# Designs tried in a protein design chat: VH-VL binders against Flagella basal body P-ring formation protein FlgA (flgA). Part 19

Target 1, 205 residues: Flagella basal body P-ring formation protein FlgA (flgA), of Buchnera aphidicola subsp. Acyrthosiphon pisum (p57418)
Amino acid sequence: TVQKFNFFDLNKQLNIFLKKEYPLNEDSIKIIIHTPLKKNIYCRKPDFSILSNTHNLGLINILLTCSKQHYYLTVEVQSEGEYIVANRKIPRGTRIKESDLKILIGRLDVLPNNTYRKKKDVVNRISLREFFPLQPITSFMTRPFWLVKVNQQVTVIINGNNFKMSSKAKSLSNGAQNQNIRVKTNSGKIINGIINENGEVIVSP
Short names: E, the ipSAE of ESMFold2; O, the ipSAE of OpenDDE; V2, 0.75 times the mean of E and O plus 0.25 times the DockQ between their complexes.

## First folded at step 7 (VH-VL; framework fv_maftivimab)

Design k5 (from g4 with heavy chain N31Y D53Y S106D, light chain G50D; at its last look DockQ between E and O 0.01; V2 from the best seeds 0.00; counts 0 for: pae E 16.3 > 2, grease 20.8 > 18.9, placed apart)
Fold by OpenDDE, look of step 7:
Structure k5 (fold): chain C 205 residues (1-205), chain A 123 residues (1-123), chain B 106 residues (1-106)
Amino acid sequence: as target 1 above (205 residues)
Amino acid sequence: EVQLVESGGGLVQPGGSLRLSCAASGFTFSYYAMNWVRQAPGKGLEWVSTISYSGGDTYYADSVKGRFTISRDNSKNTLYLQMNSLRAEDTAVYYCAKSYDYVWGDYEAFDIWGQGTMVTVSS
Amino acid sequence: DIQMTQSPSSLSASVGDRVTITCRASQSISDYLNWYQQKPGKAPKLLIYDASSLQSGVPSRFSGSGSGTDFTLTISSLQPEDFATYYCQQSYSYPTFGQGTRLEIK
């Protein structure tokens, strides 16, 4: 019985390695090895290391170590998945609604980093520029909707045991709902709180 | 005259920290997003970080994320870059640059640049 | 990230020549492309923004064109002060630069 030599499946092993290194959808990854392998590589215990400091998908350099042998591989990693685009022309300064967005499926590795993947992450944000239809949207292209603006007078609410106090303070930064913010009281004290849905700063003792 | 002046560069060991400053004059500093761009010796330009006009939003290149912090003091017309856990590959001239034209935080082009400050990370 | 590729990496030209530098984006960036000039030991200078808009104070011999993925910087008649390195930069998303084009005297 010729023991079926477990041939080293480089593609399979690379997939396993890359899945661990990158938060990628397992079913959406395509790996293309650009390095011609003249001979079948037999690795009982393959060790992979990424030589590039880029967390970007696409062309990457990988070092494969098999015992005492080193192989330098150029690998193209393609990934497909859902991403968010503009469903229509969106003017600059628009508070984005869900209906303004569309989900597309395609290659993620060719998109800019920080392209939105979920509508919920884009809804209620403000467009920093005009978007054209089907334009991918990134976090760099939007900003939070500010409930509180820098230098704005805000109501600070202090919730204590069996008491509620309110005072006025000046915001030291812009802030959106549920964000931490620093405010300066009239006495000059800086306090931290969380912005609620009403634009008030809630402080816990 | 519109001007940006960087300072704080120098020699630092790997793992060390450095804080850069950029003093702005000649324009309303608080109206514009500000940026850091670096250039390694003999190499091209690399965007490092951007901060919105009010400081309410910040952005970083993957190469510096978690290590660098951009901030600003609009009352002092000053931009900062706190650099921690410095590496040899961080060696570069660091430029502060003004974003072009928008209070809205659109970071289109960089129309004004400082003279740059050299950061050298070496053992 | 969006990759920007300039062509050529270097070129030699003479005063009075028409010079063309190209920049290609890995994906469509609409017209969110800027061109910079950098001389040795100096900071970059903005030349063109939004693909074709000439920055104030820049000579009219400089022009930009293109949309989508392919862009061009043109110097209609090269002057002695134009010998420098040129960079394209996309502002469609997180800023990225081309590798640069060094323009040298022939």
Scores: ipSAE 0.035, ipTM 0.619, lowest interface PAE 3.5, mean pLDDT 87
Fold by ESMFold2, look of step 7:
Structure k5 (fold): chain C 205 residues (1-205), chain A 123 residues (1-123), chain B 106 residues (1-106)
Amino acid sequence: as target 1 above (205 residues)
Amino acid sequence: EVQLVESGGGLVQPGGSLRLSCAASGFTFSYYAMNWVRQAPGKGLEWVSTISYSGGDTYYADSVKGRFTISRDNSKNTLYLQMNSLRAEDTAVYYCAKSYDYVWGDYEAFDIWGQGTMVTVSS
Amino acid sequence: DIQMTQSPSSLSASVGDRVTITCRASQSISDYLNWYQQKPGKAPKLLIYDASSLQSGVPSRFSGSGSGTDFTLTISSLQPEDFATYYCQQSYSYPTFGQGTRLEIK
């Protein structure tokens, strides 16, 4: 099935190609062509390829091949969506509350890597540095809240097919809720378990 | 102003040769495929030949294949048609025409035409 | 070789008339059909490309339609300057022209 693409159709096909390469489900995507195609360029089977080594947002270089003719395009891929910022100054070491966070809508292509998109992913984490009002919050700026600290005595709950038992052990590391952690029993045995909401270590396997 | 100006037509005997030229101005010549189209007196239009923008690919109507050679000089903005072994049926006005754009084999609409140059093949 | 057949071969019409010229291809050419106007002693002029796209500077009374094998050039209100011969040309493959339609103003 051979289709002839004029200037306007080629721009539509380029947009379709780039939306497939950048599947940002809840976000909008906008394509800005910085290298204009000539009005009189036609392709029956356009072949687009991205010349960079990454599928990033922002300025990218694209090769358009029309049979044996090659055209080099510079395009800008912009994305807009929700992201999380600080709602106030947040001192280092703060256990983050929902009221400390604000949702903004804006350009995702200019944000730092790993900027949080949902409040639920930030709440109860600990700030690793000072945050300023309206500063985007990234995963590198936070750590989990430790329910269990290294050397802390913890209750270990051991589940079997027809039994449950509890014991005391010493944690060998810091640990957050739902995290796998190693603990050392009074006999010196090392066991793995999952930390529950109450800071207890559940051993099921 | 965009222009194509043909030259080199004239009277020639059967079996003779002529070289047509087409001077282009007002557009970037090296971006476009170029064409020769002819029209016998009182007759319709007949495509003769096409050359790609770089000169790397050439195409000919069966009626002229092996006798005519299309070429271009992008540094001089000039298209050429070398016509050899001319026959009476080659008598026509020869038009230079610019392709609208590139399509497979450089076939497309002809958006700019020259005024034509007359080639007469007779004794 | 894709043969292009125009109909009618000639016609006469009055200023203000609606004129229709048809072009039939010997095989499907999708929408790769162009229309030209040629006045006596002058080079052809592109009117319509790709079946229906109006070339820059061409009056809006000219329109084209069709796809596949059957194509139509329409002049909605004929003007004195529209006296000419009209050619269709396919650009699906190596170019071929219709035999022409001569339009005379009466």
Scores: ipSAE 0.000, ipTM 0.426, lowest interface PAE 16.3, mean pLDDT 84
ESMFold2 (binder alone), look of step 7: mean pLDDT 92; pTM 0.949

## First folded at step 8 (VH-VL; framework fv_maftivimab)

Design p1 (from k1 with light chain D31S; at its last look DockQ between E and O 0.04; V2 from the best seeds 0.00; counts 0 for: pae E 13.9 > 2, placed apart)
Fold by ESMFold2, look of step 8:
Structure p1 (fold): chain C 205 residues (1-205), chain A 123 residues (1-123), chain B 106 residues (1-106)
Amino acid sequence: as target 1 above (205 residues)
Amino acid sequence: EVQLVESGGGLVQPGGSLRLSCAASGFTFSNYAMNWVRQAPGKGLEWVSTISDSGGDTYYADSVKGRFTISRDNSKNTLYLQMNSLRAEDTAVYYCAKSYDYVWGDYEAFDIWGQGTMVTVSS
Amino acid sequence: DIQMTQSPSSLSASVGDRVTITCRASQSISSYLNWYQQKPGKAPKLLIYGASSLQSGVPSRFSGSGSGTDFTLTISSLQPEDFATYYCQQSYSYPTFGQGTRLEIK
């Protein structure tokens, strides 16, 4: 049996395939096929595979297999969604607060890599350079607010069964909440632990 | 020898202006944020202003915003405070202070202080 | 702004005494608390940074503790040169100082 495909049917099937490969909101993905296709290619069971090394947004190459026939497609995967921009000029070294941020909706495929998607992931971080109004904010433009600084004396909490022990140590690095860091005791022993909300280092035995 | 030396204090009428200077020596001035901290007679300490290591970013207490301007000249190792529209409540000893950390952004301790310069605003 | 409240406002003690001064923040400041000593007519001197780290040249009889909102400066054996006013200061945000604690000889 001969099945007819037009460009819209193929685009719909390709969109279904790509949604399985890209775990994004289905309504936010738009597929544009740049390779001219015959309107009525005859394809009983289309099979798609991505030829690139990475499932990136933007221009990608896809192999369409129809029985023994192979079609090489260049497609554009566009994605729309929320991303975070500066709501004002933010000087270098600013501890970012929620009012400093604005949510925009737009093309994710044209944004710089690592652009933040949620305000919660930016709030309380420190700007590493000046941000201009409406500039997308990336993870490379910020650093964590450090709860522990290198050479700082910190409280180390060691949890055991039915008891807690605490001692003092000197941190060997800067560290943020929930980060693993190394600390040195006054005896010279090096201990690894996780920074809690209060800047204490929690050690699991 | 690490040292901060303030100058430029004095007696001024309300609404007047003064410029304070702080000469730094014994450390790499351009690596550190610099601060002004004041103390009214018989009162506690109050942070006034901070300037980043490069001078590109400035911060002010609400009580002085719009009236005071912090600046620095890294080629002369000098910090400045231009004080305009002075009020009686600005009467204080003004200290120059160095931030502990190399980089502004975390609001560190003040590890080096000058001996202060007195500003008296008398109506 | 983060308000810092010290207690007590003044304290009398004798040489050799153990002295404790407290500082409370209006919100959590993690360990971003610093302690200063100030003698009359002199600039403040940094004693402790990061709640518990001794500044270079500060005697070991000084210690700091606490995190979150409640902080303590302790002088384990008071010396004649320790009679001064002590200030806490948070460095979590724009700096604010406690009102001071005057430590006097009894």
Scores: ipSAE 0.000, ipTM 0.547, lowest interface PAE 13.9, mean pLDDT 84
Fold by OpenDDE, look of step 8:
Structure p1 (fold): chain C 205 residues (1-205), chain A 123 residues (1-123), chain B 106 residues (1-106)
Amino acid sequence: as target 1 above (205 residues)
Amino acid sequence: EVQLVESGGGLVQPGGSLRLSCAASGFTFSNYAMNWVRQAPGKGLEWVSTISDSGGDTYYADSVKGRFTISRDNSKNTLYLQMNSLRAEDTAVYYCAKSYDYVWGDYEAFDIWGQGTMVTVSS
Amino acid sequence: DIQMTQSPSSLSASVGDRVTITCRASQSISSYLNWYQQKPGKAPKLLIYGASSLQSGVPSRFSGSGSGTDFTLTISSLQPEDFATYYCQQSYSYPTFGQGTRLEIK
């Protein structure tokens, strides 16, 4: 007599495995097994491995190992969540406002790579192209708003423990808020700092 | 004369590392996003990575993400590609290419290319 | 990623011929489509950007058309120096290239 182990819930175990492999919200992932199983699988200790080197959502190949038995599964991993779209037609070169954006909930796995998930990551950026209403916005479609331009004279603020100094320097690149930037002082020294909201370069000793 | 010159290619073992450089001249390097595009022998073109004009934004193909790092030194007019954990499939001619940017700096096309540097990953 | 499919993968033509190469995107890319020419042992050269804009220095016999998902590169009268491999590339999202079209002498 063949000893049958407890009922193996493939869907449950697969979900657990995939949720661990993908840092996704548990409530947002849907697993669809495309491989028809001809018989019930009894597995005491299931072992899953992803055969595809793709860390992307969508169709993946998984190897299920149960003792000496191997099962090759084609699985579709769908994910739902919030993502950012254009709330209106946005012309190229627009400094994007929060009101220009809309949050939608839907399939993330079908969206372009690096679609924004939060408005805060898009606000104040510049559109590199025209956006149509409800168009998902990706990081490749926007750029930072430049507070500092290359060759621009900027105020450099050096914050010490008990002192604050300000001087003028020339920027060596474009830079946005909170970005690291190199500037060249009048003495010719190159220093690094962080651009603040006022377009000043903050340097910490 | 506008020119891009790649260097740093060579033979490396799997798992090894290599750093490519691209020297730019003839244009304001700091005003443009720069790119790496590779081409395996006898194969097509594959985009590898892009870095914005200021270096504040970097983008990677999934095939190299986590292994390659693009950077630039605008004071030296030089683009870099640090390649770690190299694989056989990384074998290719690596081109640096300048982005064709509009006024707002979108990455429209690659209008200037270097002649490429060959990277061979083999045991 | 956006997949770009070129057609044909290869073709033979004669000098003076009108040649057409097509490129199809897996989704709409508006007009963010570029064409490149690559000769053996050489780096690619930009021919057309924005689907239809001729790059400076490129002969007028080259032209591009299309929008959305279907695009075409046309060489009105093939010249000896035009035998090469041609690639389309979308810039709507992260860059992806077509597989290339090899244009050979008939």
Scores: ipSAE 0.018, ipTM 0.535, lowest interface PAE 7.0, mean pLDDT 87
ESMFold2 (binder alone), look of step 8: mean pLDDT 92; pTM 0.947

Design p2 (from p1 with heavy chain V103P; at its last look DockQ between E and O 0.01; V2 from the best seeds 0.00; counts 0 for: pae E 16.0 > 2, placed apart)
Fold by OpenDDE, look of step 8:
Structure p2 (fold): chain C 205 residues (1-205), chain A 123 residues (1-123), chain B 106 residues (1-106)
Amino acid sequence: as target 1 above (205 residues)
Amino acid sequence: EVQLVESGGGLVQPGGSLRLSCAASGFTFSNYAMNWVRQAPGKGLEWVSTISDSGGDTYYADSVKGRFTISRDNSKNTLYLQMNSLRAEDTAVYYCAKSYDYPWGDYEAFDIWGQGTMVTVSS
Amino acid sequence: DIQMTQSPSSLSASVGDRVTITCRASQSISSYLNWYQQKPGKAPKLLIYGASSLQSGVPSRFSGSGSGTDFTLTISSLQPEDFATYYCQQSYSYPTFGQGTRLEIK
């Protein structure tokens, strides 16, 4: 007896295939086959291949190979998940707070590509434009909050194994919390450090 | 008058480097993201790079990633594009363009353009 | 990347004609679509943003429509100064442009 693949399980098999190809949450993917398929098609060993080099969600072309038979499928890949929207009207130039944000669950594939997925990535950033309630927030819509500005005098803290030193230096660029920054000491030496929450530059030997 | 003026273009050999500048005037430069868009002779437009208003975020087309660096000096109202490891296919008119900030959404457009500066990469 | 395909690549028309240019995205881009006009030797000029919003200073004979994957730029009554190349551009992801539509005088 020849074991046959039930073509009615195509969606399931496509899901498995696509999940392998795309590192997406299994429960978040919805597959819609736009190509009409004949009923009662059996495949002993189905093989799927993506014909388009699109690593993006949406409409993709898939080749289904079953022995000597080839089926060209147009498939829509939808993805659902959490994304960040404005919880209220947010004016331009606002330092965004967590309370300004809301997590929604919905279609990710219809959102701008750079839509934030986590609140932590948006909190403390500055809005570059006015946000409306429930508006998805993207990386193009915000900028970092600068704790350190170019040419600003900053406190440099050098943490050694058995010592801690502090000195003053001039920043060579703008920098946000946890960012690496170069500073110029009074002696003219350029050193690298990380900006902490207080706007200090932490240097590790 | 709102104006963008590119400079720095010229002839360069493959593998060479070039630095473009764009001088902005007539608007608050530091409030807007800036962009580079290029156009090969007789061809269409291709986005090259974007830098946020304060320079904290940068974006690049795959075709130039790792070779080009966008930067800005808001104190000088100037946008820069450092181009390294230049290739023949980089030959184009390079435009600097101001981002249009749509007040009601995240629609990004380029509302102000410079006259462009020609970059020719040839042996 | 999202591919933008314009149609037609070239078009001949007369003054006073109604002209329609289409742009198709390889995937849905909602309304993140802009239109530009470029004349020879000149920089592009923004005409429409957000699929249908007319840029300030642009004549009302220009209009944009569409959402998702299919978009249209319409010139209701072509004027002599409208002969140029037109580009669509999506901003749903990293910006990409259509290949352009050259509008020539018949």
Scores: ipSAE 0.000, ipTM 0.506, lowest interface PAE 13.2, mean pLDDT 86
Fold by ESMFold2, look of step 8:
Structure p2 (fold): chain C 205 residues (1-205), chain A 123 residues (1-123), chain B 106 residues (1-106)
Amino acid sequence: as target 1 above (205 residues)
Amino acid sequence: EVQLVESGGGLVQPGGSLRLSCAASGFTFSNYAMNWVRQAPGKGLEWVSTISDSGGDTYYADSVKGRFTISRDNSKNTLYLQMNSLRAEDTAVYYCAKSYDYPWGDYEAFDIWGQGTMVTVSS
Amino acid sequence: DIQMTQSPSSLSASVGDRVTITCRASQSISSYLNWYQQKPGKAPKLLIYGASSLQSGVPSRFSGSGSGTDFTLTISSLQPEDFATYYCQQSYSYPTFGQGTRLEIK
C-alpha cells in the first residue's frame, strides 16, 4: 500500500527536515518552496538532501528522492532574529565597548555571513576597519584584543595539589583572555595554558 | 633616515594662540597615528593629543580639550597642533611622536620623537 | 584615566651597579607598558615596549618585566651613559606616563 500526499504534506515534511538542519531556537523561520510540483506525488519515504551551501539562509537547493524518482527543489529559508550593528562610527583599530554596539531585530537571511548575534561576542574586540552607524558587524571585521603577544615574556602559574607556583616563559603566539596558548620555557619545554585577565598563563595538571 | 622636526614655538601672552608644525621624513607618514607630548620645564612627560593615520579621529587630554586642535596633511607629511586660549600652565617643550604600530590604533608606544619646540606663555 | 606610579622618584647609583625601577598601574594593563629614557635637553628614547620587548639599538643590559599592574625596568650593569630620567607609559588606553625616575651618579 502506497500513501498519497499533497504539496502541503511535502512542505510540512520539508519544514521538519530544515528545522533540524537550522536549529535557531530564538528565531523564527519561514520556508518557501519555489519549484512547482505535481500535487499527487507518491512518496512512501521522502529523502531530502541539501545540494550546496549548508547552514546558509536564503535560497538553497534540495534534492528530494522518492524511490526511483528525483526532484530538484529551490527553497527559500527566511529567518528573523537579533543581530549586532555599530551604534556610531567606529574607527579602524578601536577596542570595541558595549556602548559602541546596538541590537537590531530583522531578516537574518539578508545579512552578511558571520554577522554577530550577541553583544558579548563583540565587546573588547578590535575593529579591523572603519564601521559606519547601523552597519552589521561580522567576525571578519574584528580581531581579539590580545593580552599576550608573540615572543613576549609571560608569567606561568602552575596549580598543584596544595601549592601554587609561578615561572616565566616566552609566548609562541598572540592570545586573548581565556584562550589556550603555548609558551616555551627557558629549558625549551612547551607548555599549554589558559590566559587570565592579567595576561598570565594558568596551567593545571 | 627617520626624522620628526617640530617648529612654530615661541613666546606668547596668556589667551594667545600658536600653531605648531611637525615635518616627517623617512617613513610612510600616512600609515601611522601621530601624537603631541609635552614637558613643562623640570617636569615629567604629558600626553597632549593623538590623531589617527587618516586624520578621521582625534583625541585630547582633558587639560587641552576645547582649546587645542590636532590635524595632519598626509600629502605634505606634516602634523599640526593649533593651540588657542593659551595659559601659563601650557608652557612646555612640545614633542611630536610617531605611534609604534599600525593599523590597530590602540595607543601603542612612541618609537620616534622629534627634538621638541619650546612654547612659553607669560605676560 | 589610568594612573602610573613610578618608584623611586630618584636614585643614586655607581657604575657597575644593578638598578631596578618600578611602575604600578591603577588597573590591569596586561603587558601594554613602555619604558623611555630621557637625558637633559634631549627627546625621550624608547627602550622597552610591551613590558619586555627590547627596542632596536638598545643595549641588552636593559630589560623589562611584569604584567597586570606591576612592572620593572632593570639595568644589569650600569654604564656612564645610563644616567638619565626614566619614564613608564601605558598604552592600554589614552596614554599616561609615570612621574619619572631620575637616575644619578653616586
Scores: ipSAE 0.000, ipTM 0.499, lowest interface PAE 16.0, mean pLDDT 84
ESMFold2 (binder alone), look of step 8: mean pLDDT 92; pTM 0.946

Design p3 (from p1 with heavy chain V103E; at its last look DockQ between E and O 0.04; V2 from the best seeds 0.00; counts 0 for: pae E 10.0 > 2, placed apart)
Fold by OpenDDE, look of step 8:
Structure p3 (fold): chain C 205 residues (1-205), chain A 123 residues (1-123), chain B 106 residues (1-106)
Amino acid sequence: as target 1 above (205 residues)
Amino acid sequence: EVQLVESGGGLVQPGGSLRLSCAASGFTFSNYAMNWVRQAPGKGLEWVSTISDSGGDTYYADSVKGRFTISRDNSKNTLYLQMNSLRAEDTAVYYCAKSYDYEWGDYEAFDIWGQGTMVTVSS
Amino acid sequence: DIQMTQSPSSLSASVGDRVTITCRASQSISSYLNWYQQKPGKAPKLLIYGASSLQSGVPSRFSGSGSGTDFTLTISSLQPEDFATYYCQQSYSYPTFGQGTRLEIK
């Protein structure tokens, strides 16, 4: 069976293809084909491949293969979705609260790379710069809140199957909750653990 | 004296791997984010990767994402760049650079640079 | 990514001249703009950070101005050691550089 592609069908198929390539839902993607196409494309087994090695949305080059025929398409992929902005002016060095953030819905493809999409990913982080109201917030603009500081004495907890030990050690770096960190024990041994919500370093045997 | 010294550059075939190192001295290495910036012969500067002071956060340019891995050993005052699946377009002088951080750790600029190490990817 | 466009790509000047290099961002970057100087075979050197802050040790003949999308690096009186390539770099998001401006002797 030969499939007849019109603009709608091509868009549909591209949408399906792009959905697989990008972690985006169908409703969030708008595809604009910039390449003029013949009115009717007949394809028995359509196959799409991205020619541009870009992980970004926007203009991409796609190869449509139909049997022995190849169609080179320039496609603009626009994406809409939720993203995080500052709900108010946020000074530099602020431990960000949920109330400091606002969710907006709009074009994601025009935002800076790594703009936050969820509040939970921004809350409790520290602003590295001043944010203005409605400014999109990116991961490059924040840092984790340090529960452990370099050279800080920390409690190390070793959880075994049938035992629990605690000791003191010196942190070799700053660390945030749920981050892996190296600590130096009093004996001089360096061990790795994960920082918990209390600033303790949990080590698994 | 504040100093960064890159090493590990050389000639490698396409698809090959290379690991760069950057030795830091003269400042508290663990307090600053570190960066790799490369420059192809006769071309401009291109940011490659950034790692936070603690190593907990890493950032990559799209051109190297999935192929390069930045890491650091603060106990050794050393920054690393593991480069896999190297391509011809990766040919460049690779600089390690210290972030100009304020107390809060802002990544504003690169105030200290190494001399660079040349990476050539060619068959 | 934020694109940075410098102007001009190259220029010739004489010692003592006032030189201006411009940098334009594809979107507003506030004041998160840095300037670097690079001489042949050498690593870049930070000149200006935060659009207008002079890096320690940099001569006062260097100055930066601008905000938003348009920025300028100015050398008030060009010295022999100032002939080099200059780069702007935004730090609003993931770092991106301008294509560079080569300053040559006339």
Scores: ipSAE 0.027, ipTM 0.588, lowest interface PAE 5.1, mean pLDDT 87
Fold by ESMFold2, look of step 8:
Structure p3 (fold): chain C 205 residues (1-205), chain A 123 residues (1-123), chain B 106 residues (1-106)
Amino acid sequence: as target 1 above (205 residues)
Amino acid sequence: EVQLVESGGGLVQPGGSLRLSCAASGFTFSNYAMNWVRQAPGKGLEWVSTISDSGGDTYYADSVKGRFTISRDNSKNTLYLQMNSLRAEDTAVYYCAKSYDYEWGDYEAFDIWGQGTMVTVSS
Amino acid sequence: DIQMTQSPSSLSASVGDRVTITCRASQSISSYLNWYQQKPGKAPKLLIYGASSLQSGVPSRFSGSGSGTDFTLTISSLQPEDFATYYCQQSYSYPTFGQGTRLEIK
């Protein structure tokens, strides 16, 4: 009536549990149990819970509850998938082209946070520093191509019911297409809007 | 005083080579991208090439790609343009120009220009 | 490449006139547009960067406006030293210049 819970069964059940808790859409999640457990743990209905406040990869703590007994597990969650690296030395200030990028398959849990997963998300961005060949590229290492620069005079377009009007304002920051930006009118009023493809700021009621 | 001074222009035959130099003074040369811009006699301005502040990236107009090489020596505050396989259509005054800001990778205005050096390609 | 088209190719004006020169890009360049003045035998001089920002040392009678594809350079009260050729240049991508506008004394 009591089912033996050994190391291989724990890995199997942890993989199932983590696949449900971490909907990462990854084909390969590898679980490594760092806490030494007795191979013959008896448990009728194991219950797992994550003690961390985040669902991140790498080292996590899991509470295994068997009836009223508690087991504290240190578990390493490894994940493999595609990520973007530099295909050559890329100098600081480069507008990145698709040919500058390479897709690698490897451990996602050891990469810096915000490492890009798709080339399309990196193309046309500006490098903020030098990249070395095969270096993972993160969103913090790039900036968007600016359509609006700080202190630039911009046209503000206000679309309302049955009217469209425009005025001039100065931008308070750099901004890329489709970003929300704040602009200051000649009267000193601050308006929020979205940058369009022409570097105009669109305000909706 | 901020200054750019070009040299190395002259008369060359088609297919020949010439190396232009641009000496910079009065600013921190290594902080800025540098450019070559040319102007054929009686014609408008044409961008030729850009080099990053470190020299790590170079850009060329299609009309000169594969024939011209931009380079710089930051220890000598000098910009260079090596021109090979010269053609009659390369006849122009060549200007050295500083990019407005050190924001490399975004092309900016050219805020300081040299006096230009004349290159004539003819038989 | 982004083609820049200036209008007019030349014009005549008198001292004191208000002069407007236009520049059109073949695609949106946001506000990445610069204006230069060139006198005969001299290098170009930057007047306006970022469509509307006045370069240091340039007289306040010069102004620029526009965004997207259509841009203007305005001289509010023409002076004798303003007779020159004017070029627009986009810096959104690989630089390209307009063909120039020759401003001559009437």
Scores: ipSAE 0.006, ipTM 0.594, lowest interface PAE 10.0, mean pLDDT 85
ESMFold2 (binder alone), look of step 8: mean pLDDT 92; pTM 0.947

